# Designs tried in a protein design chat: VHH binders against o26223. Part 245

Target 1, 191 residues: o26223
Amino acid sequence: MKLLWTSQHIKVTVHIDGKVSKMDVLEAIKTRRSIRKYQDREVPEELIDKILDAAMCGPSAVDERPWHFIVVRNREMLEKIPEVHPYGAMVKDAPVAIIVCCDSSLEKIPGFWVQDCSIASQNILLAAHSLGLGAVWTGVYPLEDRVEGIRRLFSIPEHVIPFSVIPLGYPAENPGTRDLFDPDRIHLEKW
Short names: E, the ipSAE of ESMFold2; O, the ipSAE of OpenDDE; V2, 0.75 times the mean of E and O plus 0.25 times the DockQ between their complexes.

## First folded at step 16 (VHH)

Design P7 (framework vhh_7nfr_2)
Fold by ESMFold2-Fast, scan of step 16:
Structure P7 (fold): chain B 191 residues (1-191), chain A 119 residues (1-119)
Amino acid sequence: as target 1 above (191 residues)
Amino acid sequence: QVQLQESGGGLVQPGGSLRLSCAASGFTFSRYDMSWVRQAPGEGREWVSRITYSGRSTNYADSVKGRFTIARDNVKNTLYLLMDSLKSDDTAVYYCAKDSYETWGFDYWGQGTQVTVSS
């Protein structure tokens, strides 16, 4: 028996806006949406590496850059995430997830690792969107049950803190964009 | 300008082994995922194996899993397919293919190398 032409890597790449990576920065920021439904398609390793490169380019307090990343593609491991993260049900349906972690041994100024990892997480979401992918930030820190659940599941050492789990894939939904500008939240000179 | 040149095909007996090579030029080989695709006489093309640009991940069609190994040398710009326990059903022209994640499947193919498994 000969195998038919079948692989997610061989399937046609469909982009709703044509070719990926043609958005300017403001367009990417304004049109990025949380995506929780994914096509049954693999995300190429090159795109994951581009996303992680963007994550590491974020500003960091005193340039401490405490972030580490775990890339999870194993279906059995992805299926276990919802067991320790109640709002992470969509992760089981994603082809890949990135776990953003802080290595506390790299921290130079106390407490700023949270901002550093938040910046890295947002850069992952924006980079994914610019590359035609969808992603969602599911919170881990500061909920101790989720932190310890994820730590145990992925053999994360005690000096490393799992911060967020970001499933990503080619989007199977289009929630549209939002107009969120609210001038009442802008105060000139004083409150 | 972009060129993929396969070699290493030939006639081999069932249960035998072959090593295919693909020399790449005209593009930055280390930036692209690469695949092997085969086409048996009178059949459509069948994806066989893929290796990511870094070499960190490999994938195989179920029919060749455990028998074939894909590898790459980014310094030499060369892709390999190590074929073990060859069967008559493995008889095909084997093509080296450059991945194109922006478009449909592959954007460049080699000329192919014939593998014939026969007693």
Scores: ipSAE 0.000, ipTM 0.168, lowest interface PAE 16.7, mean pLDDT 84
Fold by OpenDDE, second read of step 17:
Structure P7 (fold): chain B 191 residues (1-191), chain A 119 residues (1-119)
Amino acid sequence: as target 1 above (191 residues)
Amino acid sequence: QVQLQESGGGLVQPGGSLRLSCAASGFTFSRYDMSWVRQAPGEGREWVSRITYSGRSTNYADSVKGRFTIARDNVKNTLYLLMDSLKSDDTAVYYCAKDSYETWGFDYWGQGTQVTVSS
């Protein structure tokens, strides 16, 4: 049974068998939405590997690549995440989550790790979408209670900073696409 | 039913201070992040500040950072906004907003309280 998600102009065909049609980068960017409802379906390890590969392909300040990733499939752990990260409520319904972390010992220029981990997180979202999965970026940093909650839950060392929790799964919703282009935000040559 | 009721708004001179309060009911207040949002005349709603459910972490818009302080009392089910060094640009209706964990954004708002900063 082919679940055809039709947005107004872009047909994303998600095959029940996990095969997705090829999606170009612009399509992925423009059609990506936060997905917070997931099917009762496991995500193959191969897809997670591809997503993590993509996550590590982004640029970083002076190539510091400070990111680490925790892949969480354990149901008990997934169910505990909302206890320390309320905005992660949907994580309990996902078959898998990726926790993006920064190893501060790898940081070369102070403060740029946020950009680095953001890029990694966004690449996870785009890759997931391109592979027919739904995901959402749930922010952990810079909220201390979330950071410490996730740290304790997963026994993350003090020098490692949890940055985001990204649940992933086959989508059980279709929010549609948005046109976010705003010409008023474009300035030519000068402000 | 979720209810949010703001109070404490008024007229103040530039450089003055105000304290806003939001009384919350109809939900477990201590389990939700809360925010203040404001809307100036002719403008859209602007996020001002957020506080986590535990009160441990706070965040502020750049426009109010260093001047405003968000706080909460989970025993009293009350959200606060301490506004210092008020500017004319702070003139707006200020809303208390309940964060939604299911969707991005806010799922409930108060009626708002008017803050006017004028000489």
Scores: ipSAE 0.017, ipTM 0.332, lowest interface PAE 6.9, mean pLDDT 89

Design P70 (framework vhh_7nfr_2)
Fold by ESMFold2-Fast, scan of step 16:
Structure P70 (fold): chain B 191 residues (1-191), chain A 118 residues (1-118)
Amino acid sequence: as target 1 above (191 residues)
Amino acid sequence: QVQLQESGGGLVQPGGSLRLSCAASGFTFSRYDMSWVRQAPGEGREWVSRITYGGKDTWYADSVKGRFTIARDNVKNTLYLLMDSLKSDDTAVYYCAKDAHEGLFDYWGQGTQVTVSS
């Protein structure tokens, strides 16, 4: 069972087969780790839907919301991703991946789609973690060869830019938590 | 300034072993995941291995699984790659890389040449 916050600030309990946990927003942020080892177990469609709903709830510059998502479950297609993404070897071992894309025709202000898609990608990572899944953001944009490789592999039209590939699944590793707080990076009143 | 300096490369015969080291300075080494990346002559860069900041978790490219071991010493600010059962196709310049953001690197070393030949 997971505790979730709705748009009405109501705690919602979600039941997850074989796993029950409670996590508030700060704990989710502090304990989320990149997960690159996955159980050989399928992720229910319901959980993917919840994750994508969360992805679309991010703030967006001038409310342009340029994101589109490709959900990849096909084993053959997942196995081809490392051929065009050299640092994405773990993707072939995941039960599912989400490709975050920008539809440039929806862009209202030049360049801010990168921030919009970054926010969507982070929401995917946090939502996955809150639901008992593990995920990792593998970078596509702004690396030209990866952008074109992913575009060709998934028949993405020229006006759409693949931004990130996020494999996800039930975690087969537990890297523990990091304490990243660094007070030397905080300046009071002035630099 | 951030510096990454690799060492330990050289000429070795097939089936041999090498230990690469990367001396890190100019940042808090113990707070960052680290990777090894290689580039063979005429080829693109290939990611080889990654280790978490605390050393608890490691990942390897399929081409090196079971033969290479990544390790780190956070007291000495040093990253290692222990290479066993070397093959001619392991011939490459090996780079130490500081992980910035999940598959992206912000700093690279100068590289160390590994040549596997009879």
Scores: ipSAE 0.005, ipTM 0.367, lowest interface PAE 10.1, mean pLDDT 85
Fold by OpenDDE, second read of step 17:
Structure P70 (fold): chain B 191 residues (1-191), chain A 118 residues (1-118)
Amino acid sequence: as target 1 above (191 residues)
Amino acid sequence: QVQLQESGGGLVQPGGSLRLSCAASGFTFSRYDMSWVRQAPGEGREWVSRITYGGKDTWYADSVKGRFTIARDNVKNTLYLLMDSLKSDDTAVYYCAKDAHEGLFDYWGQGTQVTVSS
């Protein structure tokens, strides 16, 4: 797999169905799907680094960049996540998960951290897909049970809020693409 | 085998109250979010309420907000729906549903009939 990074756009060569393909950002956005089945294959650290780099490139309110990331590869910990996150069942099958968190002490404007961490989470999904990986956004915040569950499990301090858990791996499913364009949701100049 | 068994339905007058129960077995009840769904005559199934596995978070359909309360007892493996200020439009079969996926359910009970009529 060859990765070409240019100052202008991200081009990734990925191995899909035995073929090498290049994916640009628009393709990544349009073809990304939630992947919940993974191959029994490790994700190289280099790919995780690229994904995390992408996660930190999103905008944030007044550039507060409140995000932190926990990279989880430990099998025991991955298997425990479903105990506190009912919709995180697939996490136990993933070779790695990223937990996106907010450090509230970094927040400058109240409430915008949700947007900031959402952007970071989405960038993780897009980057993963661009790199030939499958991922899914499992929401933690704002559900108190999940927030507290993940907090306890990973000994996250009180001022840090777990936001999302994103398992990643080489995909073992292909849900296909879907057209989500809806012209009825577009209003010109006024509602 | 997953089993969900609803009870507590019946005939009640408008403005009345009912308490539904759902007995769960065959899975670790305390690890799953649970929902109530209802189906009125001639209508499709409508989501009513949801509660997280630990019971700290709850959601309600707009049609029942302020009137219904979802609760659970994880020691008893039981889901509850407290229904106050019942209206004729609340007439339906009420189902207990196990959440499998956000917005998806993998198991349902047989349902319990709730009839609100003067």
Scores: ipSAE 0.445, ipTM 0.785, lowest interface PAE 1.0, mean pLDDT 91

Design P71 (framework vhh_7nfr_2)
Fold by OpenDDE, second read of step 17:
Structure P71 (fold): chain B 191 residues (1-191), chain A 119 residues (1-119)
Amino acid sequence: as target 1 above (191 residues)
Amino acid sequence: QVQLQESGGGLVQPGGSLRLSCAASGFTFSRYDMSWVRQAPGEGREWVSRITYGGKDTWYADSVKGRFTIARDNVKNTLYLLMDSLKSDDTAVYYCAKDSYETSGFDYWGQGTQVTVSS
């Protein structure tokens, strides 16, 4: 059984049998939305592996690659995340979440790890979307309460900084697409 | 039932100070980020300040930065707004707002407390 989601001229086909239609990178970028509702359906490990592979393919400052990933499937742990991350309420409903972390000991240039982990997080979102999954970026850093909450919950060492929590699942909503192009934000040659 | 009750508003001269309080009940106060929002006469509601559930992180609108301080006491279930160097433009009804887990924004508001800054 195929679930066809159509938004404008772009068709996203999600196969109930686990088959995923391929989409090109521009389609993935343009049609990606934050998904906060998920089906009662497990995400295959193979898809998570692909997503994590994508997460590690982004550039990083001087190739420092400071990222680590915690894959969370345990229901109890997923249900506890909202207690320390209020805007992560949807995590309790997801079959899996990825916590993106920075190992500060790997940082070569101070401060660029935020960019590095952001790129990794965005790649997770895009990869998930391209694979027929829904995901949302829930920010942990730089909020100290959230950082410390997630740290304690998952016994993350002090030199490792939790950056984002990204729940993933088969989407149970379709928020549609947005046109975010703004020509007023484009400057030619000078401001 | 969620209840938010603001207090501490009043009339103050420019350059003066006020301390607003918000008493919260009907929910686990220590689990929610909280905000102050204000509405001036004839204007829409304007976000003023936010504090995380643990009180470690705070944000301020540009218009109040350096003058206002948000704080909370999770033992007393109370949110505070310390307002220093008040200006006429700060005149508004100030509302305590509870952040929502389910949606972006706020899911509960108090009745508000009037702050009037006038010579």
Scores: ipSAE 0.296, ipTM 0.700, lowest interface PAE 1.6, mean pLDDT 91
Fold by ESMFold2-Fast, scan of step 16:
Structure P71 (fold): chain B 191 residues (1-191), chain A 119 residues (1-119)
Amino acid sequence: as target 1 above (191 residues)
Amino acid sequence: QVQLQESGGGLVQPGGSLRLSCAASGFTFSRYDMSWVRQAPGEGREWVSRITYGGKDTWYADSVKGRFTIARDNVKNTLYLLMDSLKSDDTAVYYCAKDSYETSGFDYWGQGTQVTVSS
């Protein structure tokens, strides 16, 4: 078992004066893709810590910040996820997965924890992308069988709700980017 | 309106072959990754295969690797699944699914085509 520290693989743009810049926020948002195929390569703990720091920086309804995270690196546990999550087949091939959870005892306004955990999940995807990793959001909530399956598998307390499972690793695919701008979905002044 | 229509299913003997097709309309097919998902009687949905929007990269569930081939024709807006060496365990309704760009999973599904592998 060897932990590997590697340089961050961050997209870089060239400034007008020839200086190199890190990937900006708009580029990260527009070029992030769901990645489901991973290299057989460990992800350093430092990168996971940076991703989780970013996850916790999202806006939250009434600043309730109900999120908790489980970091899963154990191969046997990763291989069990597809048994309770039909769209999680790629998780068994990932070096690590993050389970985003809501601690309902931290909720200050009913129902907004879903939006809070969605924001945290998206921040994980964007942060992973900015660090040269690939990730994909696999949905757990609101599907009761998946929620209870993941809860049992990871010994999650009843007052905590598993929201998403996000496998991540160094990408072994490059699907390219998509242009999704649709002006027909923008209404000015009225519907 | 987005529509996905599967065809090509049927009854086949173990060791036989089938080719499934999925006709896509109502969206720019060449800009979306596509998948095949199956559901066996009394079981949940199982992802089978995925192909990128340009057709360069493909992935397969371990249960079908080496036996199934996913392909697409972006001129005809058609997705294919070529199934060789079929086993009884491959018996399922097969669904064509449009990949959701923003989240894992799918935003549109076809109605499904039944594949039955039996003697």
Scores: ipSAE 0.000, ipTM 0.183, lowest interface PAE 16.0, mean pLDDT 84

Design P72 (framework vhh_7nfr_2; at its last look DockQ between E and O 0.54; V2 from the best seeds 0.00; counts 0 for: pae E 9.2 > 2)
Fold by ESMFold2-Fast, scan of step 16:
Structure P72 (fold): chain B 191 residues (1-191), chain A 119 residues (1-119)
Amino acid sequence: as target 1 above (191 residues)
Amino acid sequence: QVQLQESGGGLVQPGGSLRLSCAASGFTFSRYDMSWVRQAPGEGREWVSRITYGGKDTWYADSVKGRFTIARDNVKNTLYLLMDSLKSDDTAVYYCARDAFEKSGFDYWGQGTQVTVSS
């Protein structure tokens, strides 16, 4: 499904030959690709809100939901991310990035925040894809130099841990598809 | 346009030393963590070493720890692997790789350089 913004942020659903197409869940999972090239086009606030709503819907260990998100649109700040995150060179080309963080004060069971923030990050990627956007997960934790660099850039307090930086935008590339199914990794009843 | 070009491989006797180089171009080398990965004949790929973009932190596989040293020169856009006390089981094609968490650790690879350790 295509969503278009009017000049007043009015969303419209594009109908092609009177037929509306939607990506089902399995299709979204299988066709999502890392996108590192973006159009010079603003991503509407409502789409970011939808993506973050989806991020917060993930399962969380003992329902701790320790995630916090920083939305970065400032060009100067986006340009500084590659200085502390070597995999983040593409962030400067993106119209927006989301930094996924863990607030350790919300953690109920030690160590599970990594899984919680991984789930939130994946939901961001899938939600973006389902809305016609492209995104890529660039890792921050567990590399101490990246954690500290991102913390300094965004004034993140010491009890909050930056986990991932996810640039996103309308895609300017199509990397195609992959067949990743490997039956040798499936064991029946026992190893 | 991203290019990684390895050099410095060759035949060496057990206990010998080699220095591998990887010339990087087409991207801002000083902003990327870099790794060395090897593949022995008939075996899968084995990660060998990683260095952060600024060169402050390094990691090594247990099989090479204490014998190999990874280094970089951000002015020359070159990655190095200094290999000491080489063993027959170090025989492999050695690849320079640019780190990226998204692609199981690497998004670009060089062509590889052959290292043969034999008497």
Scores: ipSAE 0.000, ipTM 0.101, lowest interface PAE 19.5, mean pLDDT 83
Fold by ESMFold2, look of step 19:
Structure P72 (fold): chain B 191 residues (1-191), chain A 119 residues (1-119)
Amino acid sequence: as target 1 above (191 residues)
Amino acid sequence: QVQLQESGGGLVQPGGSLRLSCAASGFTFSRYDMSWVRQAPGEGREWVSRITYGGKDTWYADSVKGRFTIARDNVKNTLYLLMDSLKSDDTAVYYCARDAFEKSGFDYWGQGTQVTVSS
């Protein structure tokens, strides 16, 4: 890891798949927005590989790493997702989507897979943002209709649980940043 | 044109039961989450219950939990509210409402059916 120091933030220059990241971590977290409109532009496989590498860097309960990912580029399949996942309607307009799944046979502590897959999903969003892409997390679990529908559509086995569908692409919108800091949510020493 | 038509209201004694129906037309019913909402005389609208488009997930307001059951039949395009152990506080006009995905709240409402619980 190659380090550069500044007067306001510690910047980390890292090597990701032979490329240097330009965005500060805190900046990425603060500026990431849900993006639901995408350019008609393909996303290179190399960028998807980087995003999934980042997804798998997340911590998990007792290092169980229960996640699996389905990469969907097929137009017919993307257009069918809204039929079983109506709140994911924008997926039909994305060049690619990632389905985050839990393989329950990999659980070491029952029930913590939700936290594990949430961490992986958030890492996908941040990595996509740092690479100039926009994405949005559309919830599948815990809604049984959505879980069953996505499982059926992608032939996902019964012991594997679809958690989220994340469409992504080069953004065709810029909603700007939001100021969400609320000091009333911070408690010192006790509630 | 979206249409929602409620039926099954009426006068019932406390402790009684009613079944409300809502016939849906003009849209693909099985693609939408649906709710029941009620309005008592002189009061604002109160959300009562919700069911997902496939019928597998349901939610209830605390005031009706354990007494009311929401259901749907996606073949007949009909939403139901099964009301048991009715109390005078349940007296209201009951509306069938369609979930507005990207819009706040509900985008289409029925004209309502009157439920009156009295001795």
Scores: ipSAE 0.012, ipTM 0.392, lowest interface PAE 9.2, mean pLDDT 87
Fold by OpenDDE, second read of step 17:
Structure P72 (fold): chain B 191 residues (1-191), chain A 119 residues (1-119)
Amino acid sequence: as target 1 above (191 residues)
Amino acid sequence: QVQLQESGGGLVQPGGSLRLSCAASGFTFSRYDMSWVRQAPGEGREWVSRITYGGKDTWYADSVKGRFTIARDNVKNTLYLLMDSLKSDDTAVYYCARDAFEKSGFDYWGQGTQVTVSS
């Protein structure tokens, strides 16, 4: 898989069923789906690095970049995540998960870290999809049970807030594509 | 086998209070988010309230906010709904529902308990 980073367009070559396909950014956005079933196949470290690179390329409030990432490959830990994050049931089946966190000490403007970490999380999803992987955003924040559960499980410091858990793997399902365009949600000049 | 059994319904006057209970069995109750859902006569099912597995987070439909309180006892495997200031519009069959952890919403339901608010 040669990721050709061209300066103007993120072109990702995805091998789907032995075929190399190029995916542009709009295609990635439009065709991305939540994937909750994964193949029994390891994700190369190189792909994770690319995904994390993408995760750090998003904007943040006043460039605060409050995000941290925990990469989890340990099977035991992956299997424990569903115990504190019920909506993360699929994590136990994934070969790897990324936990997106906020370091509150890096926050410059209160409250914008949620947007920052959301952008990072979405970039992880898009990057994963563009690389031929499936992923799903499982929300941790703002649910206190989940936040505290993940915090304890991974010994996350008090000033660091777990935000999302994103399992990744080669997809073992194809949910298809959706057309979510709704012109009724578009207002011109005024509401 | 997963089982949910509601109780505590009945006839009450407007402004009255009821406490619903849902006894859960056949699964690890403390690992599941739980919800109450109601169905009024001739209406579809309406989500009422949700509580996380640990009980720290709760949500309510706008129609019941400030009046209803969801709670759980994970030692007793029981879900509760405290209903205060009941209105005629609260008349419905109330169901306990287990969260499916998937897009489908809920995977198991109780048989329901009838709540009737009438003068």
Scores: ipSAE 0.552, ipTM 0.822, lowest interface PAE 0.8, mean pLDDT 91
ESMFold2 (binder alone), look of step 19: mean pLDDT 87; pTM 0.877
OpenDDE, look of step 19: ipSAE 0.512; ipTM 0.806

Design P73 (framework vhh_7nfr_2)
Fold by ESMFold2-Fast, scan of step 16:
Structure P73 (fold): chain B 191 residues (1-191), chain A 119 residues (1-119)
Amino acid sequence: as target 1 above (191 residues)
Amino acid sequence: QVQLQESGGGLVQPGGSLRLSCAASGFTFSRYDMSWVRQAPGEGREWVSRITYGGKDTWYADSVKGRFTIARDNVKNTLYLLMDSLKSDDTAVYYCAKDEYEGTPFDYWGQGTQVTVSS
């Protein structure tokens, strides 16, 4: 992870064409929506660096931090994702996608890598939203055909498991905020 | 247990109209955005329309804008798709989708309802 950070020469400085969204954490969580339509506009490298920094800040079981990330900007590669991921059609229209992966050699406690990679994926979505971008989580694991397809497409080693594909871009749609609070799911003291 | 059941499909002539319904149960329908998604023979899934939980805002794919209307009845826990001026290109299985339609085992889909437009 630290080796990947160093070798990738990732910068944390933000350079933007548009305004960075300023919102509190609760507002960001409540107003984040899946975005599947993107403007024909490049996402600056500095914003991707900020998003990946946030992705790595999630809690991880026994601090195993098993995540690795593939950043895809190549148009030909983005266009091939729908061939191995049936619900990834929108990826063709995104300027960039992040593939969240688990390096199983970093796993310290069996099975918790799924939670670790889920947390990293959600942080990518929230960070993108906070920076004025839109993103959507397209599921890969645990669907074996998608896992195998993505692995082969991006030459991912056998000990690494692709978990999610997250296209990102400046939003070309504006869905409203949802009110999802359901008090019937809250139980006091006992079920 | 989330359950979605679509109905109202069938065979229609070009230029005809259909009303699709989706009966929702097992969740608080009024708190979730809902979508219609379709899959034509030999093609991938295409998002058709979305409506917010309160019905305030709606969105449509360019291919159906001006011809289709999404609506909901939060008292009856039912989602509707009112389809007008149907074209052969609208032939597909139409699915009611709760929340975000990621198409993973964690998403909830109905069984779908077949719409065939032919003369």
Scores: ipSAE 0.000, ipTM 0.240, lowest interface PAE 10.8, mean pLDDT 82

Design P74 (framework vhh_7nfr_2)
Fold by ESMFold2-Fast, scan of step 16:
Structure P74 (fold): chain B 191 residues (1-191), chain A 119 residues (1-119)
Amino acid sequence: as target 1 above (191 residues)
Amino acid sequence: QVQLQESGGGLVQPGGSLRLSCAASGFTFSRYDMSWVRQAPGEGREWVSRITYGGKDTWYADSVKGRFTIARDNVKNTLYLLMDSLKSDDTAVYYCARDYSEPAGFDYWGQGTQVTVSS
């Protein structure tokens, strides 16, 4: 096992439902888990606002920031997502979902919008976790059937590409922590 | 190098039971969530059940909830589907699938095992 004493702890202040707590960034990254079971409880708008603010803070190629977000709270719309997604039952059971989209008219360098929207999606997952919520990234792009299905369900125009669907809620499961560090994937100086 | 091999399918009468197995090799089985997916003749693929890498959490399609149980043995690198109270609508080829986790479904599939529920 390798110890890295040059690593620094970074603490951030998180507001949760009017309360304040501190969470280390490394701890947030290491303890975030995909959450697919949710309490029957509303997620406050102020938490969604904080999550979307964090989503837009990611690095973006030539600062193109092509992301747009659809916030879905309507139960009837959430219940239609299973029609176009293999794990759709989990999305149906969430109180809210965020659809991450790319507006291709904002793209400055071909292809980098995928990285941009991946960064935004990960920031949503980390921000949700830091705020006491659970979330899971369900993939849409590059699966053509899912892209077409989500576009149809949410009236997304042709110049906008749905990238991911991220259901969110207060967790109704605790999968525990998982240690995934694999030193065999680290090569010093050369391959 | 990744291999998934299903077994345990067959012909059974309505109300009967079957146990499907999937032998996994060529990857670290204990690090992947696993799913069962089925395809009936002339139909699209239907996700049936999922189990986390450690076996702590399971999910089921509404059509099989309460009748099917997914399980795994990480020492034997084997995934199971225990099927009870089988119905004619359960007739399908059942596939073992390595669940890629987020963000995109499945990356490897087995060859499938046929389950036929008939009078």
Scores: ipSAE 0.012, ipTM 0.336, lowest interface PAE 8.8, mean pLDDT 83

